# Ledger of designs, part 8: VHH binders against Sushi domain-containing protein 2 (SUSD2)

Target 1, 195 residues: Sushi domain-containing protein 2 (SUSD2), of Homo sapiens (Human) (q9ugt4r445to639)
Amino acid sequence: RLASAFGDPHFVTFDGTNFTFNGRGEYVLLEAALTDLRVQARAQPGTMSNGTETRGTGLTAVAVQEGNSDVVEVRLANRTGGLEVLLNQEVLSFTEQSWMDLKGMFLSVAAGDRVSIMLASGAGLEVSVQGPFLSVSVLLPEKFLTHTHGLLGTLNNDPTDDFTLHSGRVLPPGTSPQELFLFGANWTVHNASSL

## First folded at step 18 (VHH; from d6 with I102W)

Design e2
Fold by OpenDDE, look of step 18:
Structure e2 (fold): chain B 195 residues (1-195), chain A 125 residues (1-125)
Amino acid sequence: as target 1 above (195 residues)
Amino acid sequence: EVQLVESGGGLVQPGGSLRLSCAASGFKFRSYAMSWVRQAPGKGLEWIGRIYSGGSTEYNPSLKSLVTISRDNSKNTLYLQMNSLRAEDTATYYCAKGRYRWTPSGTLEYTFDYWGQGTTVTVSS
């Protein structure tokens, strides 16, 4: 099942719910206790090609870890407009290789603007540059059914519970933009949990 | 052609240390995780540990305290440092190249696709 986040930023949950959340900060896109999968994203104003800053926010970085796997962060490279990849907090150079066998994951970089991450569980991420922001796609196997939480929702073929707060409280479909902002803010990553 | 050539084996006394090397060629060494595996006489293969391309390591819990795996990508060389060697560590030691493969269940599993010829370590007083 596929979920995505792109633009300023628009979210499509695993169950097909669409919403926009323009918070600034780090947020939980996905948590799955099944494999201890964690996907976090940083939302910031973007920088246009002309050097001006966007009014809205978009995703500028994505970090992923599953269990005791390596931690991979993909972020926008401000200087080049491409992608920068960090492995366990260290910047990787892809001048020598375009793919890597990492602990618990396979990493590949294509054309400097697309990063693919395959996780041991079968989960996958694709991060690409789209304008001044990142586009993130997360693909999960069916075994993750009922086991996901975060901004990308609960994968259970029920879109009515996609706005589930950290507490477990479910906001109804058609929640107002103001309440959706609070929903997004509810999934803020605290410093101690930041990948 | 992928080639893996182990070296550094030999006779060592109990309690001694030994460093094995594996010279790799014929593939993009720095991109791949590499493993050490050993086979004692009359026994099956035993996985020792693995070093991933990013430098992370994983070890057989039974051997973790006795071994350290490292790599030098500039030399395309894999290393196995062994300390406090025991008689039961007598074996042929192989370096192995692997790759992630999809399992029928839809998970990724690391498998070995190339092996060296091995280097023999004999621990004896």
Scores: ipSAE 0.888, ipTM 0.941, lowest interface PAE 0.4, mean pLDDT 95
Fold by OpenDDE, last read:
Structure e2 (fold): chain B 195 residues (1-195), chain A 125 residues (1-125)
Amino acid sequence: as target 1 above (195 residues)
Amino acid sequence: EVQLVESGGGLVQPGGSLRLSCAASGFKFRSYAMSWVRQAPGKGLEWIGRIYSGGSTEYNPSLKSLVTISRDNSKNTLYLQMNSLRAEDTATYYCAKGRYRWTPSGTLEYTFDYWGQGTTVTVSS
């Protein structure tokens, strides 16, 4: 099942719910206790190619870890328009290689603007540059049914519970933009949990 | 052609230390995770540990305190440092190349596809 986040930023949950959340900060896209999968994203104003800062926010970094796997962060490179990849907080160089066997994951970089991460569980991520922001796609196998939470929703074929707060409270479909903002903000990453 | 050549084996006394090397060629060494495995006489293969491309390591819990795996990508060489060797550590030691593969169940699994001829370590007084 596929979920995605792109633009400023628009979210499509695993169950197909669409919403926009323009928060600034670090947020939980996905947590799954099944494999201790964590996907976090940083949302910030973007910088256009002409140096102008965007009015809205978008994803500028994505970090992923599953269990005791390596931690991979993909972020926008400053002023280059490309991607920078960090492994356990160290910047990687892909001048000599385009892929790596990492702990608990396989990492590949294509053309400097697309990163693919395959996790041991079968989960996958694709991070790419689109304009001044990142686009993120998360693909989960069916075993993750009922085991996800975060901005990308609960994967259970029920879109009515996709706006589930950290507390477990479910906001109804068609919630107001103001409440939707609070929903997004509710999934702010705490400092201790930041990847 | 993928080649893995182990060296450094020999006779060592109990309590001694030994460093094995594995010279790799024929593939982009720095991109691959590498493992050490061993086979004692009359026993099956035992996984020792693995070092990933980024330098992360994982070890067999039974051997973790006695071994350290490292790599020098500039030399395409894998190392196995062994300390406090015991008689039970007598074995042929192999370096192994692997890769991630998709399983039929849809998970990603690390599998071995090449290993060297091995180097023999004998721990005896």
Scores: ipSAE 0.890, ipTM 0.943, lowest interface PAE 0.4, mean pLDDT 95
Fold by ESMFold2, fold request of step 23:
Structure e2 (fold): chain B 195 residues (1-195), chain A 125 residues (1-125)
Amino acid sequence: as target 1 above (195 residues)
Amino acid sequence: EVQLVESGGGLVQPGGSLRLSCAASGFKFRSYAMSWVRQAPGKGLEWIGRIYSGGSTEYNPSLKSLVTISRDNSKNTLYLQMNSLRAEDTATYYCAKGRYRWTPSGTLEYTFDYWGQGTTVTVSS
């Protein structure tokens, strides 16, 4: 199953629920206890071609770790206009390689600003540039059914509970923009849990 | 053609130290995880550890205090530093290359595909 986040930022959950959450900060896209998978994203104003900031926000970075794997962050590059990849908080150079065997994951960079990460569990993450922001896709194998939480929702073939808070309380489909902001804020990354 | 050539073996006294090297060629060394494995006389293979492309390491817990794996991507060379050597560490030491492969259950596992000829370490007075 596929979920995605792109644009300003538009989210499509694993069960197909669509919403927009125009927050600013770092957020949990996905947590899955089955494999200790964590995907977090940074939302902030983008930089347009003329150097000014966008009025809304979008995703500018995404980070992933599964269990005790290496930590990979993919973010918009400040000076090159493409993607920058960090491994355990250190910037990588892909001048001499296009892929790496990492602890717990396989990382590849395709020409044209696309980064793919395949995790030991079989989960996958793809990141590309879309205008001033990232486009992020997450693909989960069937075994993750009923094991996901976060802004990309609960994967259980029931979109009505995709907006589940930390408390277990479920916001209904068609939730107001105010309540969606509370859902997003509920999944804010704390510094201690930041990847 | 993939080639892995170990060197640096020899006789060392108990309590001593030794650094083994593995010269790699025929593949993009910097992209692969690399491993050390040993085989004591009359015994099976024992995994020592692995260093990933980004430098993270993973060790056999029983050997972790004795060994350090490192790599130099500019020289296509893998290293094994061994300290406080014991008679039990007498073995042929191999470097190995592998790759991630999909399993039938849909996971990724790292599996070995090439081994060097080995270098022999003898720990004896």
Scores: ipSAE 0.639, ipTM 0.869, lowest interface PAE 1.0, mean pLDDT 82
Fold by ESMFold2, last read:
Structure e2 (fold): chain B 195 residues (1-195), chain A 125 residues (1-125)
Amino acid sequence: as target 1 above (195 residues)
Amino acid sequence: EVQLVESGGGLVQPGGSLRLSCAASGFKFRSYAMSWVRQAPGKGLEWIGRIYSGGSTEYNPSLKSLVTISRDNSKNTLYLQMNSLRAEDTATYYCAKGRYRWTPSGTLEYTFDYWGQGTTVTVSS
């Protein structure tokens, strides 16, 4: 199953639910205890060509770790275009290679503007640039069914519970934009959980 | 063609130290994880550890306190530092290259595809 986040920021959950919330901060896109998979993203205003910020927010960074794997962060590279990749908080260079065998994951970079990460569990992450923001896709094998939480929703073939809060409370169908912001804010990353 | 050439073996007294080298050629060394494996006389293969492209390491828990793996990407060379050597560390030591491959269960696992000729370490007094 595929979920994605792009634009300001627009989310498509694993079960196909669409929503937008214009938050600022770091958020849990996905947590899956089955393999200890964690995907987090940073949302903030974008920078336009004239140096001013966009009105809305979008994703500017995403980070992933599974179990005790290396930690990879992918973020927008300022003013030069393309993406910057950090391995355990250190910037990587791809001048001598386009891919790397990392602890617990395989990392590849195409043309400096698309990053693919394959995790030991079989999960995958693809990150690319879309305007002033990132476009992020997450692919999960079937074994993750019923094991996911976060802004990309609960994968259980039932889109009516994709808006499940951290407490377990489910927001009803037809949830207003105001209540969708509550869902997004509910999944804010705190210091102890930050990748 | 992939070539892995180990060196630095020899006779060492118990309690001594030794550094092994593995010269690599024929592939993009800096992109691959690299491993050390050993085989004591009359025994099966024993995995020592692995160093990943980014420098992270994993070790056989039973050997972790005795060994350190490092790499120099500018020289295409893998190293194994061994300390406090014991008679049971007498073995032929191999470096190995592999790649991530899909398993039948749909996971990603690092598996070996090439091994060197080995270098022999003998620990005795």
Scores: ipSAE 0.681, ipTM 0.879, lowest interface PAE 0.9, mean pLDDT 83

## First folded at step 19 (VHH; from d6 with K97R)

Design j1
Fold by ESMFold2, last read:
Structure j1 (fold): chain B 195 residues (1-195), chain A 125 residues (1-125)
Amino acid sequence: as target 1 above (195 residues)
Amino acid sequence: EVQLVESGGGLVQPGGSLRLSCAASGFKFRSYAMSWVRQAPGKGLEWIGRIYSGGSTEYNPSLKSLVTISRDNSKNTLYLQMNSLRAEDTATYYCARGRYRITPSGTLEYTFDYWGQGTTVTVSS
């Protein structure tokens, strides 16, 4: 199953629910206890080509770790307009390497503007540039069914519970913009959990 | 034309230290995880540890306090530092290359695909 986040930022959950959440800060896109998979993203205003800020926010960085794997962050590279990859918080050069066998994951960079990650579990992450923001896709194997949380929703073939808060409370379908901000804010990353 | 050539073996006294080297050629060394494996006379293969492309390591818990694996990507060289050597550490030491493979269930599995001829370490008075 596929979920994605792109634009201002627009989300498509694993079960197909669509929403927009214009927050600022770091947020949980996905947590899956089955393999201790964590995907987090940073949302902030972008810079347009004329140097002005966008009116809304979008994703500018995404980070992933599964279990005790290496930690990979992919973020916008301001100077070049492409992507920058950090491995365990250290900036990594793409020029001499197009792929790496890392602890717990396989990393591949294609064409300089697409980063692909496959985790030991079979989960996948693909990151590319979209205007002033990132486009992020997450692919999960079937074994993750009923095992996901976060802004990308609960993967259980039931989109009506995709807006599940930490408490277990479910926001109903047709949730207002104000209630969607509560859902997004509920999944804010705390410092101790930051990748 | 993948080649892995170990060196640095020899006779050492108990309690001594030794650093083994593995010179790699014929592939993009920087991309691969690399491993050390040993085989004592009359015994099976024993995995020592692995160093991933980014420098993270994993070790056999039984050997962790005795060994350090490192790599120098500019020289395409893998190293094994061994300290406080004992007679039990007498073995042929191999460096090995491996790769992730996708299993039928869709997960990653690390498998060896090449290793060298080995270098022999003898620990005795």
Scores: ipSAE 0.673, ipTM 0.886, lowest interface PAE 0.9, mean pLDDT 83
Fold by OpenDDE, last read:
Structure j1 (fold): chain B 195 residues (1-195), chain A 125 residues (1-125)
Amino acid sequence: as target 1 above (195 residues)
Amino acid sequence: EVQLVESGGGLVQPGGSLRLSCAASGFKFRSYAMSWVRQAPGKGLEWIGRIYSGGSTEYNPSLKSLVTISRDNSKNTLYLQMNSLRAEDTATYYCARGRYRITPSGTLEYTFDYWGQGTTVTVSS
């Protein structure tokens, strides 16, 4: 099952719900206790190629970890239009390699603007540059059914509960933009849990 | 051609230390996770530990306190530092190249596809 986040930013949940959340900060895209999978993203104003700052926010970094795997962060490179990849907080160089067998994951980089991560569980991430922001796609095996929460929703084939707060409270479909913003804000990453 | 050549084995007294090396060639060493395994006389293979491309390590819990695995990507070399050696550590030690494969269920599984010829370590008084 596929979920995505892109633009300023637009979200498509695992169950197909579309919404926009333009908060600034770090947010939980996905958590799954099944494998202790965590996907976090940072949303910030973007910088265009001409040096101007965008009025809206977009994803500028994505971090992922599953269980005791390595931690991989993919972020926009400083105004180069490319990507930087960090492994356990250290910047990697892909001048001589395009893939790495990491602890609990397989990492590959293509053309300097796309990163693919496959986790031991079979979960996968695709991170790519799209304009001044990142696009993120998360692919989950069906075994994750009923085991996810975060901005990408609860994977259970029921789109009506995709706006589930951290507390477990479910906001109804058609939630107002103001309430939707609060939903997004509810999934802010606490400093102690930041990858 | 993929080649793995172990060295550093020999006779050592109980309580002694030994550092084994594995020289790799014929592939992009820095991209691969590498493992050490051993086989004692008359026994099966025993996994010692693994070092991933980024330097993270994983060890057999029964041996963790006695071994350290490291790598030098600039030299395409894998190392196994062993301390406080015991008679039970007598074995042929192999380095092995690992790789992830996708299982039929869609998960990643780590396997070994190449092995060295091994280097023999004998711990005896």
Scores: ipSAE 0.872, ipTM 0.932, lowest interface PAE 0.4, mean pLDDT 95
Fold by OpenDDE, last read:
Structure j1 (fold): chain B 195 residues (1-195), chain A 125 residues (1-125)
Amino acid sequence: as target 1 above (195 residues)
Amino acid sequence: EVQLVESGGGLVQPGGSLRLSCAASGFKFRSYAMSWVRQAPGKGLEWIGRIYSGGSTEYNPSLKSLVTISRDNSKNTLYLQMNSLRAEDTATYYCARGRYRITPSGTLEYTFDYWGQGTTVTVSS
């Protein structure tokens, strides 16, 4: 099942719910205790090609780890319009290689603007540059049903519970933009949990 | 052509140390996870450990305290440092290239697709 985040940023949950959350900070896109999968994203104002900063925020980085796997972060490269990839907080060079066998994951980079990550569980991520922000797609196998939470929602074929807070409280469908902002803010990554 | 050539084996006394090397060629070494495997006389293959492209390692729990795997991507070389060697560490040691494959269940699994010819280590007084 596919979920995505793009733009300012616009979210499409695993169960097809659409919403916008333009917070600034680091947020939990996805957590799944089944495999200890964690996907986090950083939202910041973007920088246009002409050097102007956007009024709204968008995703500028995404980090992923599953269990004891390596940690991969994909972020916008400053002043290049491309991507930087960090492995365990160290910048990788893809001058001579386009893919890497990492611990618990397979990493591939295409043309400096698209990164694909395949995790041991079968979960997958694609990160690409779109305008001044990142687009992130997360693909999960069926075994993750009922096992996800975060901004990308609970994968269970029930869109009515996609706005589940960290506490487990479910906000109803049709939640106002103001309440959705609080929902998003509720999934802020704290320093101790930051990948 | 993919080539893996182990070296550094030989006779060592109990309690001694030894560093094995594996020279890789014919492929983009830096992209691959590499493993060490050994086979003692009359016994089956035993996985020692693995080092991934970025340098992360994992080890056989029974051997973790005795071995360290490292790599030099600039030299296309894999290393196995062994300390406090015992008679039971006598074996032929192989380096092997790992490859992820997608299982029928949709998960990733590591397999070995290329092996070296091995280097023999004998621990004896």
Scores: ipSAE 0.874, ipTM 0.933, lowest interface PAE 0.4, mean pLDDT 95
Fold by OpenDDE, last read:
Structure j1 (fold): chain B 195 residues (1-195), chain A 125 residues (1-125)
Amino acid sequence: as target 1 above (195 residues)
Amino acid sequence: EVQLVESGGGLVQPGGSLRLSCAASGFKFRSYAMSWVRQAPGKGLEWIGRIYSGGSTEYNPSLKSLVTISRDNSKNTLYLQMNSLRAEDTATYYCARGRYRITPSGTLEYTFDYWGQGTTVTVSS
């Protein structure tokens, strides 16, 4: 099942719910206790090619870890318009290689603007540059059914519970933009949990 | 042509230390996770540990306290440091190149696609 986040940023949950959340900070896109999968994203104002800062926020970094795997962070490069990849908080160079066998994951970089990560569980991430922000797609195997929470929702083929707060409280479909903002803010990553 | 050549084996006394090397060529060494495997006489293969491209390591729990795996990507060389060697550590030691493969269930698992010829370590008084 596929979920995505892109643009300003617009979210499409695993169950197909659409919403926009323009928070600034680090947020939980996905947590799955099944494999201790964690996907976090940083949302910031973007910088256009002409140097102008966007009014809205977008994803500027994505970090992923599953269990005791390596931690990979993909972020926008400051001045090149491409991607920068960090492995366990150390910047990687892909000048001589396009893929790496990492602990618990396979990492590949294409054309300097697309990163693919396949995790041991079979979960996959695709991170690419789209304008001044990142586009993130998360693909989960069926075994993750009923085992996800975060901004990308609860994968259970029920879109009515996609706005589930960290507490477990479910906001109804048709929740107001103001309440959706609070929903997004509710999934802020605390410093201790930041990848 | 992919080549893995182990070296550093020999006779060592119990309690001694030994450092094995594996020289890799014919492929982009830095991209691959590499493993050490050993086979004692009359016994099956035993996985020792693995070092991934980024330097993270994983060890056989039974051997973790006695071994350290490292790599020098600039030299395309894999290392196995062994300390406090015991008689039961007598074996032929192989370096192996690993690759992730997707299982029928859709998960990743590691397989070995290339092996060296091995270097023999004999621990004896």
Scores: ipSAE 0.874, ipTM 0.933, lowest interface PAE 0.4, mean pLDDT 95
Fold by OpenDDE, look of step 22:
Structure j1 (fold): chain B 195 residues (1-195), chain A 125 residues (1-125)
Amino acid sequence: as target 1 above (195 residues)
Amino acid sequence: EVQLVESGGGLVQPGGSLRLSCAASGFKFRSYAMSWVRQAPGKGLEWIGRIYSGGSTEYNPSLKSLVTISRDNSKNTLYLQMNSLRAEDTATYYCARGRYRITPSGTLEYTFDYWGQGTTVTVSS
C-alpha cells in the first residue's frame, strides 16, 4: 500500500485520505510497532532558485529507521538543488558509489535527486526533489495492515480513522482546517525521539 | 573478475591475538557488506560477523567478545581482529561478499555470493 507527502505539504494516507498540513517542525509520518519502523519528516519554508524563501512550508528532510537498522536521513541540499544523504548523522558521498548495503536496509541514489530505501521488512521509501521541497512515498507490504499510525494514517482500509491522534482519539472525516492543524501538530516529534 | 584473497593466518598460541585481512578486487568494495566465516576441521561453516557498507557491524553472539570486524574502503580491505584465541578457534577463515536479495515474501535477506580461498588459523601451544 502506498502513501505519500509532497508539496506544501499535501498528504495522501495509506487508505487514500487527502489533507494538507502546513506545520513547521519535525513530524511523525509513520510508526509501526510491528517492526519498529519509524519515518519522520521535517517541514520548513523552502528556498527558491532565486534565493527567496517560500511563503508556505514543505518537507525538507526525511529520516527512516526500522528496529536496529542504520538511520538514514535524506535532506535537501540547498546549495546544489539536489539531495544530501546522512547515515547515522554523517553525510555520505556518492561520488564513487550509487548504492549501499546498509544495516537493515538497501540504499540507492539516482542522479542526485532521488533516493530509494528498501527496508528488511519489505517496506520501501522513495524520496525525491520536487521544486523547493521533497516528495516522499512510502510503500508497505500487507503485513503492516492495522499496524501503522502517524500523519500517513492507519493502514486498515478504513479511511474514516486516518486522523487518529497519539491518544487513540479519532477525528472525523471532514474535520475543520483548524482541527486538522491540531491533528498534524499532535504528531510532532519530540527531541528524545528525533532520528 | 571478483576476487577475495584472505591473509594473515598462521600458528598462534592460546591467548594470543591475530588480525586477518581480506583484499578485495573486481567490484565496488565500498558498496557491499562483507562477512567473515570460518570452518573448523570436520565441522560446518560458522558465521563470525558482518560489516555493512556504512560501517555498522553485527556479530555471532558466541564470538562477539573475541572478534572485531573493520574495513578500509580506500584499500578495499576487510579485517578480522581476533583476541584471546583458543584451540577451538582453529579453522580456515573465509571472507565473503554479502548481497541483499528479495525473498518471495517480499523481505530483504542477506546472502553471500563470493568467497575467498580462505586463510588457516591454528591455535596451539
Scores: ipSAE 0.882, ipTM 0.937, lowest interface PAE 0.4, mean pLDDT 95

